# VH-VL binders against q8ixk2r445to577: the designs that were tried, part 138

Target 1, 133 residues: q8ixk2r445to577
Amino acid sequence: FFGMLQNKGLTDYCFDYNPPDENQIVGHQVILYLCHGMGQNQFFEYTSQKEIRYNTHQPEGCIAVEAGMDTLIMHLCEETAPENQKFILQEDGSLFHEQSKKCVQAARKESSDSFVPLLRDCTNSDHQKWFFK
Below, E stands for the ipSAE of ESMFold2; O stands for the ipSAE of OpenDDE; V2 stands for 0.75 times the mean of E and O plus 0.25 times the DockQ between their complexes.

## First folded at step 5 (VH-VL)

Design v20 (framework fv_traxivitug; at its last look DockQ between E and O 0.44; V2 from the best seeds 0.00; counts 0 for: pae E 4.9 > 2)
Fold by OpenDDE, look of step 6:
Structure v20 (fold): chain C 133 residues (1-133), chain A 119 residues (1-119), chain B 107 residues (1-107)
Amino acid sequence: as target 1 above (133 residues)
Amino acid sequence: QVQLVESGGTLVQPGGSLRLSCAASGFTFSDYYMSWVRQAPGKGLEWVAYISSSGSTIYYVDSVRGRFTISRDNAKNSLFLQMNSLRPEDTAVYFCARGYSKGYYFDYWGQGTLVTVSS
Amino acid sequence: QSVLTQPPSVSVAPGKTARITCGGDNIGRKYVHWYQQKPGQAPILVVYYDSDRPSGIPERFSGSNSGNTATLTISRVEAGDEADYYCQVWDSSSDHVFGGGTKVTVL
């Protein structure tokens, strides 16, 4: 699967990655932004290694969860996907992080109506449902 | 330390042409989106154009499309704005600004260079 | 197509709190960024992504964004805070859009 990764419950919001350096893309947080389909900021790929890959740039980035964190951070992809980069996109749309045993949820950003994807306990909320467009 | 220094601003007549330059230092210039933002005397900020790191993606504000050309020379850490068919309403201080990724926002700005279009 | 509306001016006494609003249709659904500009100087980013603060910017500067209004809040205002402040968003139809700017005067 590839394209825009859109949230079901939070209508018209997609995964969005905006690194400060186009050629040094690691170390920053993945956010949610209105789906606009322009540029590479909202293009992701779910791979057979269970990665969510940001592959519009080289080297390719893979979404990871760092120890003790609930945010999604971009790391470099590796030949063998590390445990903190493995996600299961379920048929029901839930996005499950294997290592933390939590689900990716569209969550409200502090002091804002904007949103970010955060790891939370898995529920049946549509805010935890995702699909590729 | 990130530095952006604009140059080339001067007085020109309507219909004339002018080329602005921006010298960048203190960061890997070739990795960043860059923009020009202008400010007419006593007025607010107006985005003019941006260019991607490689130069493959370019966008303009409608009022300058077809007249202005943004370009870059990554080997020289330089950003340029070629302005043709200048109009009095193009009179402004032109700022060079570094964009965050696609340029959702601008984290560093130069001091600007004044372009005056007048007969 | 996006239009951002700011009050032309805001006056505040030293030590008090200044609030600068930026109005836009469903602006809360977009990330808003704020810039400070003093006379004859380049703009400085003071708040980005609604509420994040660049390093070096005092904690007195904070941002919020909800509904149709984004707000830059400057607490414990100092004389040095006197400046023009601009809000800004990125829009898929209009690219980069700035508000009209707000002159903050410290009384």
Scores: ipSAE 0.132, ipTM 0.787, lowest interface PAE 3.2, mean pLDDT 92
Fold by ESMFold2, look of step 6:
Structure v20 (fold): chain C 133 residues (1-133), chain A 119 residues (1-119), chain B 107 residues (1-107)
Amino acid sequence: as target 1 above (133 residues)
Amino acid sequence: QVQLVESGGTLVQPGGSLRLSCAASGFTFSDYYMSWVRQAPGKGLEWVAYISSSGSTIYYVDSVRGRFTISRDNAKNSLFLQMNSLRPEDTAVYFCARGYSKGYYFDYWGQGTLVTVSS
Amino acid sequence: QSVLTQPPSVSVAPGKTARITCGGDNIGRKYVHWYQQKPGQAPILVVYYDSDRPSGIPERFSGSNSGNTATLTISRVEAGDEADYYCQVWDSSSDHVFGGGTKVTVL
């Protein structure tokens, strides 16, 4: 799959990545932003290795969650996907992170009304449902 | 090392025209949205215009629409602002600013070039 | 429509905490970015996406954003923090909008 990764419950919000420094594209948090489709910020690829790739930039980035954390951050992609970079996009739209056994949810940033994707215990919430557009 | 160098700012009369340039170096210019941001003497920052990395998408603040034209030459790593029908309220330092892809914010700024519109 | 309101000035003693506010309708649902500008110089980015810091910006710069108010917080203020500070948002209807700026004076 390739395109804008949208949230079903939080309508009109998409995965977004736009780091401020082209020389340090890894280590920054993935956010949610209103879908607009402009530039490279909102285009991701879901690969057969279960990666979510930001591949419109070189070197390519892959979304990861570090052990014990709930935030989605950018790492460099590797030839064989590490476990912390594997997400299962299920038929019901849930996005399951294998290593943590948690689901990606559209959540409010702490002290903010803006939104980020975070790992949470899996539920049936539409805020944990995602699709490509 | 990212560098942005503006030029072309001078004193012009109301109703006149002026063309500003910004020379970029130290990054892949064609990957970035570019903006002009201005600051009137003693006043705050005002975004003026931006242009997409390819040059195909352009937006202006309402006060300059129809009078100013932003453009770029990716082969020469250059950004331009053609300013027509200048008014005294266009008096400002004009900054060239970089945003990566669709830049929601500006991570590098030039030092600016002063445009004075006065009789 | 998109209007960002900042106090014109804030005074703070060295070593204390400065709080600079940016008011806007539903600003908590937008990402806020902050710039520092010293006299005669270009702005530099100090906070983006409400609370993130670019490389080279010290940890004592932090941000928050909820409801109708975003806040830039500078802890352990130093004389070198005297500057004008601007908030900024982007959205598809208004493009880039800056606040009016806040002059921070370290007494």
Scores: ipSAE 0.205, ipTM 0.758, lowest interface PAE 4.9, mean pLDDT 88
Fold by ESMFold2-Fast, scan of step 5:
Structure v20 (fold): chain C 133 residues (1-133), chain A 119 residues (1-119), chain B 107 residues (1-107)
Amino acid sequence: as target 1 above (133 residues)
Amino acid sequence: QVQLVESGGTLVQPGGSLRLSCAASGFTFSDYYMSWVRQAPGKGLEWVAYISSSGSTIYYVDSVRGRFTISRDNAKNSLFLQMNSLRPEDTAVYFCARGYSKGYYFDYWGQGTLVTVSS
Amino acid sequence: QSVLTQPPSVSVAPGKTARITCGGDNIGRKYVHWYQQKPGQAPILVVYYDSDRPSGIPERFSGSNSGNTATLTISRVEAGDEADYYCQVWDSSSDHVFGGGTKVTVL
């Protein structure tokens, strides 16, 4: 799959990555933003190694979650995908993070009505359901 | 070290034309959306135009559409704004600003170049 | 088309907290970015995506965004914080919209 990774519960919101510096594309948080269908910062690829890749740059970025954290951060993709970069997109639309055994949920950002993808205990909530548009 | 340097601002008569340039260095220019943002003397910031990294997607604020043309030369790390049919209300400092991917925000700005449209 | 409303000026004593508001219809559903501009200088980004800070921006700068109002908060204000501050959003029509700016005076 590839394209805009959209939330089923927050029907207007998509995965978005727009780092402030090309020389430091790694280490910044993945956010959710209104889906606009205009490419690049909302364009992701789901790979056979269960990676969510940001393909607009070389070297390619891969979404990861650091141990003990709940935020999704951009890291460099590795030749063999490490456990913290593996997400299982299930048939029901759940996005399961393999290392933490948690699901990606659209959640409110602190001090904001804006939304970010965060790891939470898996539920059957539409806020944990994702699809590629 | 990211640098954006504007040039070309000068005094022009109403109805005249002017081309602004922005020289970029310290980053891979071809990966970034670029914008022109202007500021009239003593007034606030106003977005004017943006251009995608490849040059294929271009947007303008309504007041300049059909009069201004944004373009870029990725081989020369340069951004341009061709301004035609200039009006007194186009008088402003014009900033070159870098936006990442779609340009949701502007992380680096040039020093600006002053355009004065007056008789 | 979005319109963002900022108060034209805010006065604050040194060491106190300045709050700069940015009003807009459903602005809480959009990400707000904030810029600082000192006289004769280019703007610099101080807060992006409602509450994140670029490297080099002091922790005294913070942001929030809810409902129809976004706020830039500058705690423990210093004389060097005197500047014009602008909020900005990217509109879904592909336009960038700036607020009118707020002059912060430290006295």
Scores: ipSAE 0.149, ipTM 0.756, lowest interface PAE 5.1, mean pLDDT 87
ESMFold2 (binder alone), look of step 6: mean pLDDT 93; pTM 0.947

Design v21 (framework fv_traxivitug)
Fold by ESMFold2-Fast, scan of step 5:
Structure v21 (fold): chain C 133 residues (1-133), chain A 119 residues (1-119), chain B 107 residues (1-107)
Amino acid sequence: as target 1 above (133 residues)
Amino acid sequence: QVQLVESGGTLVQPGGSLRLSCAASGFTFSDYYMSWVRQAPGKGLEWVAYISSSGSTIYYVDSVRGRFTISRDNAKNSLFLQMNSLRPEDTAVYFCARGYSKGYYFDYWGQGTLVTVSS
Amino acid sequence: QSVLTQPPSVSVAPGKTARITCGGDNIGSKYVHWYQQKPGQAPILVVYDDSDRPSGIPERFSGSNSGNTATLTISRVEAGDEADYYCQVWDSSSDHVFGGGTKVTVL
């Protein structure tokens, strides 16, 4: 699958990656932003290795969660996906991070009206359900 | 330690006025949205009014709009509720509540002050 | 203005699980918060942003929020959990809205 990765609960919000420096695309946090339908910074590919790839710039980025963290960070993709870059998109729309046994939730950024995807205990919440548009 | 202490609740006749105060301590008051939430005897919680950290954004529940005024004094760490044209249905315990994350939820509450509107 | 519907009461035996529902039109698009209130006391926040817990709230409290129903789940219920529970949402179009409350009675 590929396209804009949209939240079921926050219906107007999509995964978005727009680092401040386009020449250093890794190491920054993935955010949620209003879906614009134009691809670009909101275009992701879900691979057979259960990766979420960002293909807008070179080198290609893959979303990862570092041990002990709950934020989604852009890392370099590898030929064989490491465990911290594997997300299982389940039939109910939940996005399960197997290494941590947690689900990706659309969450509010502290002290802000902006939103970010964070790992949280899995619930049957619409904010934890995602689909490609 | 976060503390919110309400005062001013008393018995008032219908049509009367009353001003409630809330004294805040243990945190930077000017960084937080604040609300008044009331509870009639034996009934549930009802949000009344909300004020942003700067005081520039203010909202009221429909039943008190035009009669109640929420205000704050950040220099004195105080929140106020001026209640005019009081009605028997305004009888309630009034809680001062701190709004976290721009007031989306209330992480700390005062013990409340009882306002009774009766002849 | 949005209306949140809760059952007026729930009875549960010690050690069992209590589930308190909060019904609202498209409530799954909003973030739901839960408060516990004991007689004569101020409310205490027990769950916020659907499922997160404040420091000091035991793990047996959990929440979920999907479609038109949010749920507060209290597992392995203790006598000290007996209280009124309220759900709440914030939305710029509806401001702060509380549910009518659910009295949880432990035996």
Scores: ipSAE 0.368, ipTM 0.834, lowest interface PAE 3.0, mean pLDDT 89

Design v22 (framework fv_traxivitug)
Fold by ESMFold2-Fast, scan of step 5:
Structure v22 (fold): chain C 133 residues (1-133), chain A 119 residues (1-119), chain B 107 residues (1-107)
Amino acid sequence: as target 1 above (133 residues)
Amino acid sequence: QVQLVESGGTLVQPGGSLRLSCAASGFTFSDYYMSWVRQAPGKGLEWVAYISSSGSTIYYVDSVRGRFTISRDNAKNSLFLQMNSLRPEDTAVYFCARGYSKGYYFDYWGQGTLVTVSS
Amino acid sequence: QSVLTQPPSVSVAPGKTARITCGGDNIGSKYVHWYQQKPGQAPILVVYYKSDRPSGIPERFSGSNSGNTATLTISRVEAGDEADYYCQVWDSSSDHVFGGGTKVTVL
C-alpha cells in the first residue's frame, strides 16, 4: 500500500510529515493535517516489513515510537526494521504497534487545537481506523 | 537566510501583458511549493496561484484562470507569473511567498512588486 | 469557495489583550494561520496550525478556534504590535483563502 494515510473518524485528515528544519528530516513528530491529495509530505508507503515509510525526502524515514512514549516520530529506516518501527495494519483498519500493544489514534495535541497520531489503548473507535487513499 | 525578491511590476494598459519574476535564495528552492499572493491598494491579501515543488501541480484563483500562468525554473531558483489580458482590478502589489513544504501556509514572503493596470 | 470574515478594526490599550476573530464555516475543524503586516512591509507569519508559533515570535501571540470562529490573541499588547492581521486557511478544494484583515490600533 502507498498513498495518503487517511483517518476514518477524523475524515478530512491524513498523516503528514513536515520537518521544521529542511536540513534534518529525522527526529520530528508526525502530524495530521487536511488531506490535499497532492502527495508530497502526505505520501507514505506501508512496506512488507510493516514499516510506514516516508520516501519524499532523502534519506528515507520510517515512523517509530520510542519505549514509554506515545508520539510517532521520524527515524532513519534500517535494513531490517526494528520492533519500534513495526505497525500492523489490520483488516478493520486499525494500525497496531506491536511492541507497545497499542493502536494509533487521531488525537488532539495537548495544549493545542492541532491533531496528531498518538498511541492509545486499542478501541473500536473510528479515530483508530486508517486507510490508504 | 531565506530571501525572495520580486521584480517586473510596472504600469500596463488594460488588455496588456506582463511577466513577474521572483528570485529565491537561502534554501533548497526545488523542495517548496511557491505561491503568488496579491494586495490591491488599501485592500486585503488575495491568493492568486500556486505551483508544486516539481512544477507538476498548479492551481489558480478563478478570477485569473486562463489569463495568468505560474511557472518555475528550479535550476535558476526562480518563480514566474505571466499575466495576460490584464484588467484594472488586477492592480496590486504582487508578493512571492514560500509555501511550507506541503504548501498550506506561507512562512516567508518577498517585499512585493507593484503592478498598475490603468489607461 | 469559503469566505473568512474579520472585523475591520480592533482598538486596544497598551498592556491589555487584543482578540482578533476570523469567522468561517466549520473553521474549528481547520488549521488557521495568522499573518501580521505593517505599512509598506511584507506580511510575516505569526501563528500557524491554529496555535503554533514560528521561532522569533513572542509567546504573547496565541491562536485558538472552535465552531465557526478562530481567534488570534495578543496578550500584553505593545505599540509595536500595531498592524493589520490576516487569517488564512487552505481549503480542501486546493484554494488558499484569506480573511479581509483587521487593523489593530494600540492607543
Scores: ipSAE 0.006, ipTM 0.601, lowest interface PAE 10.8, mean pLDDT 85

Design v23 (framework fv_traxivitug)
Fold by ESMFold2-Fast, scan of step 5:
Structure v23 (fold): chain C 133 residues (1-133), chain A 119 residues (1-119), chain B 107 residues (1-107)
Amino acid sequence: as target 1 above (133 residues)
Amino acid sequence: QVQLVESGGTLVQPGGSLRLSCAASGFTFSDYYMSWVRQAPGKGLEWVAYISSSGSTIYYVDSVRGRFTISRDNAKNSLFLQMNSLRPEDTAVYFCARGYSKGYYFDYWGQGTLVTVSS
Amino acid sequence: QSVLTQPPSVSVAPGKTARITCGGDNIGSKYVHWYQQKPGQAPILVVYYDSDRPSGIPERFSGSNSGNTATLTISRVEAGDEADYYCQVWDTSSYHVFGGGTKVTVL
């Protein structure tokens, strides 16, 4: 699947990645932003290897979560997907991070009106349900 | 095989100018962003300037902005730092460091070249 | 704006474990890299991306990063590990930021 990765609970918000410049495509946090009218920064690919790829810049980026962290960070894609880059999009819409055994949730950034995807214990919340549009 | 060799460090008067060079070998220079990192005698590391692989993106630490210019010549595998309006606090060993795109860390460093700014 | 705080020195006996901390506001949301520098020599990278290790660096070197503190751990310390150690992050507003350095003394 290709498209905008949209949240069911936070209905107008999509995965968004806007690195500071083209030389800095990795190392920054993935955010959530309004889906309407946003361009290439909201277009992601979900691969058969369970990666969430960002193809707007070269080299291609893959979303990852480092051990002990709960933030989604852009890494460089590997030829064989490492465990920290594998997200299982389940039939109920949950996005399960295989290495941590946690789910991706739309969450409010501390003391801010901004939203970010974070790893949380898996629940049946609509804030943990995602779909490609 | 990767090697970075700095040159150009010397004693200069305050207000003077100096150009540092870094010769790279053992890798495809044009694929890497490069930085200058300095270390004042007995002090810690301080990043000074970086330049992208193509040369189109350049950043400086605030204290040198407008006085230092980083540049590169990919055909000659060379990195440069033009230092103008030098101040005593610019006295340091200047290291050429190879930046890696995967995390903006420095995987290889040169041995450094000493710049002394003194009357 | 970003400031990384390291203890100025750590003393450790051979064979024991040294832990060097790097404190920074929400540093766990960034990637931390660690460098070793011996007197009169260039720094070398010992840990990158919080916990990854370059080829040639022994497994005795490891790292972690969570909340407001990153840590470089050197297990089974050898005399040759005596050096200054620096943490470093990339910050979108301050670019490359180094900690003040920690001098590790092996008895």
Scores: ipSAE 0.000, ipTM 0.525, lowest interface PAE 16.3, mean pLDDT 84

Design v24 (framework fv_traxivitug; at its last look DockQ between E and O 0.09; V2 from the best seeds 0.00; counts 0 for: pae E 7.0 > 2, placed apart)
Fold by OpenDDE, look of step 6:
Structure v24 (fold): chain C 133 residues (1-133), chain A 119 residues (1-119), chain B 107 residues (1-107)
Amino acid sequence: as target 1 above (133 residues)
Amino acid sequence: QVQLVESGGTLVQPGGSLRLSCAASGFTFSDYYMSWVRQAPGKGLEWVAYISSSGSTIYYVDSVRGRFTISRDNAKNSLFLQMNSLRPEDTAVYFCARGYSKGYYFDYWGQGTLVTVSS
Amino acid sequence: QSVLTQPPSVSVAPGKTARITCGGDNIGSKYVHWYQQKPGQAPILVVYYDSDRPSGIPERFSGSNSGNTATLTISRVEAGDEADYYCQVWDSSYDHVFGGGTKVTVL
């Protein structure tokens, strides 16, 4: 699967990554932004290694969850996907992080127009449902 | 239970050197970013240094850059702070804290170890 | 390089609500975290990501952040809430920046 990764509950919002330096793409947080289908910021790939790859630039980035945290951070992809980069995109649309045993949820930053994907306990919320478009 | 225990704090003269240690337990140390945060007597908290899980990424507060070195031994669940060219303004309780970069928080702290720099 | 400004002290009567502010230029665009520190003790995380609460922290502790001000709210204040409270953000220069701290006194 590849393309825009869109949230079901938070209508018209997609995974978005816009590093300040296009030549140094790792270390920043993945956010949610209106799906626009333009540019390189919203193109992701779900691989057979259960990675969510940002492959617009080389070297490729892979979304990771650092231990003890609930945010999605871009790391470099590795030959063998590390545990903190493994996600399961379920048939019901839930995006499950294997290591933390939590689901990716679209969340609002309070008193802000900004949204981010965060790890939360898995629920049946549409805010935890995702699909590629 | 997550535990962080600092040690090595003592009295040193200006220009001296000191190495602090932090023993971590109750979690997979090698998975976590770590930091040192200090607090001068009667003052507020000041972040000092940050080190990634593997040790490949390190950041310092400007006032200690070139003098302090943060390092870790994941096999020993230990965090270190080598402090050289110490100054009186470095006098503080030094806390070991579990935390990450870019807006991340420090979710666990040690009780701290006191470093006193005085002639 | 970012500067976070907190009031030096806040006094509150038991059972009342304490509000601790953390001012910063466009702080609402950053995530703010809060720590409680009692004398001779290590800081304890009480609020993270503006308004999330760690397990074990009473729901009396809440946070908000908008514009140029983040606020830690302690409702139904107890004597045990007397402590120093610090706000903290990440700076684009790769610093973790703390506020100056606020001493909360329970009258």
Scores: ipSAE 0.017, ipTM 0.639, lowest interface PAE 6.8, mean pLDDT 91
Fold by ESMFold2-Fast, scan of step 5:
Structure v24 (fold): chain C 133 residues (1-133), chain A 119 residues (1-119), chain B 107 residues (1-107)
Amino acid sequence: as target 1 above (133 residues)
Amino acid sequence: QVQLVESGGTLVQPGGSLRLSCAASGFTFSDYYMSWVRQAPGKGLEWVAYISSSGSTIYYVDSVRGRFTISRDNAKNSLFLQMNSLRPEDTAVYFCARGYSKGYYFDYWGQGTLVTVSS
Amino acid sequence: QSVLTQPPSVSVAPGKTARITCGGDNIGSKYVHWYQQKPGQAPILVVYYDSDRPSGIPERFSGSNSGNTATLTISRVEAGDEADYYCQVWDSSYDHVFGGGTKVTVL
């Protein structure tokens, strides 16, 4: 699958990656923003290795969650996907992060009504349901 | 040290043309989205035009579409705004601004160059 | 295109808190960025993504964004905070929209 990764509960929001420098794409948090389809900042690919890839840069970026954290961070993709970069996109639309055993949820950013993707305990909430448009 | 230096602002008669330039230094220009933002005397900020790092994606505010052309030369670290069919309402200080986070907001601005459209 | 409404002016005494509002339909669903502009100078970014601060901006500056109103809060105001403040969003029309600006006067 590839395209804009959109939230079922927050129907106008898509995964969005805003690196400050297009050649320095690692280390920044993935956000959620209004779906607009402009550029590759909202265009992602879900691979057979269970990666969520950002194809704006070569080598490609892969979404990861560091141990003990709940934020989604961009790392460089590796030849063999490490465990912290593996997400299971389930039939019900949930994104399950295998290493932490948690699900990706659209959650409010602190001091804001805007949303960011965070790891949370898995529920049947529409805020944890994602699909490619 | 990041620097953006605008040039080209001058007095132009209505219906005339003018090209503004912005010279960038202190960073890898080809990695950043760039914008022109203007400010009429005593008025607020108004975004004018936006160009992606490669130059392939370009957008304009409605009031200048078809009259203004934004472009860039990454080899020369330069941003341009070609302004045609100028009107008195285009009178403003024009700022060159670096787009941060793929252009969602602006982290560095030039000092601006004044364009006056008057007879 | 979205319209962002700011009060034209706000007066505040030194040491008190100034609040500059930015009104827009469902603005809480969008990220808001804030700029400070002093006379004859270029704007500088003071708050981005609703509440984050760039390096070098004092902790007295903070932001929030909920419902139809985003707010820039300047605590313990100093004379040097006197400036025009602008809110800005990138809306779904692929353009940047600025508020009309608020002149903060420290009296």
Scores: ipSAE 0.178, ipTM 0.765, lowest interface PAE 4.5, mean pLDDT 88
Fold by ESMFold2, look of step 6:
Structure v24 (fold): chain C 133 residues (1-133), chain A 119 residues (1-119), chain B 107 residues (1-107)
Amino acid sequence: as target 1 above (133 residues)
Amino acid sequence: QVQLVESGGTLVQPGGSLRLSCAASGFTFSDYYMSWVRQAPGKGLEWVAYISSSGSTIYYVDSVRGRFTISRDNAKNSLFLQMNSLRPEDTAVYFCARGYSKGYYFDYWGQGTLVTVSS
Amino acid sequence: QSVLTQPPSVSVAPGKTARITCGGDNIGSKYVHWYQQKPGQAPILVVYYDSDRPSGIPERFSGSNSGNTATLTISRVEAGDEADYYCQVWDSSYDHVFGGGTKVTVL
């Protein structure tokens, strides 16, 4: 799949990535922001390797979760997707991180009223359901 | 080194026209959305106009819509602001500002060029 | 109506903490960005997405945003922090809105 990755429960919010440095896209957190359909910050590709790829910059970034963490962080893509970069987008819209056995949920960013995708125990909540535009 | 250099600011009479330029270097210009932001002497910042990386999407603050035209030439790494029907309230330092993709915020700014509109 | 309200000035002693507020209806649902501007110079980004810092901005600059108020906090204030500070949001109409600015004076 390719497009804006939207949350079902937190309506009108999409995955978004806009790093401050053109040549340093690694190490920043993915956020949720109002879907607007413009620009390249909200375009992601779900690949056959189960990557969520940020495709608007070279070298391309792939979303990862570091061991013991719950935040989605941008890493460089590799030719063979590492386990921490593999997400299963299921038919019901749940986005499962296989290594951690947790699901991606729209959640509040610590110390802010803003929203981010975080790993949480899997539930049937619409805040854990995602779809491409 | 990232550089943004504005030029073209001068004294113009009300009703006149002026074209501002911004020369970009040290980065891949075509990857970035660009804005003009202005600051009247002794006053705060006001966003003026925004143009997408390809030039296909353009927005203006209401006070300049229909009078100002933002444009870019990606082959020349240049951003422009054509200002027509100038008014005294358009007097300001005009900054060229860089935003990645849709430009939620501005990570690099030029030094600005002063436009004075007075009779 | 996206109106961002900042106090016009804040005075702070060296080594103390400065807090610069940015008020707006439900501003906590938006991401707030902060810029420092010294006289005769271009602004520089000091905080983005409420609380993140660009490379090269020291950890004594921090931000928070909840309810109707976003706050830029500068701990252990130095003379070199004397400047105007602006908050900014982007809204769903693709407009950028700046606060009126706060002059921080280090006495």
Scores: ipSAE 0.037, ipTM 0.694, lowest interface PAE 7.0, mean pLDDT 87
ESMFold2 (binder alone), look of step 6: mean pLDDT 92; pTM 0.937

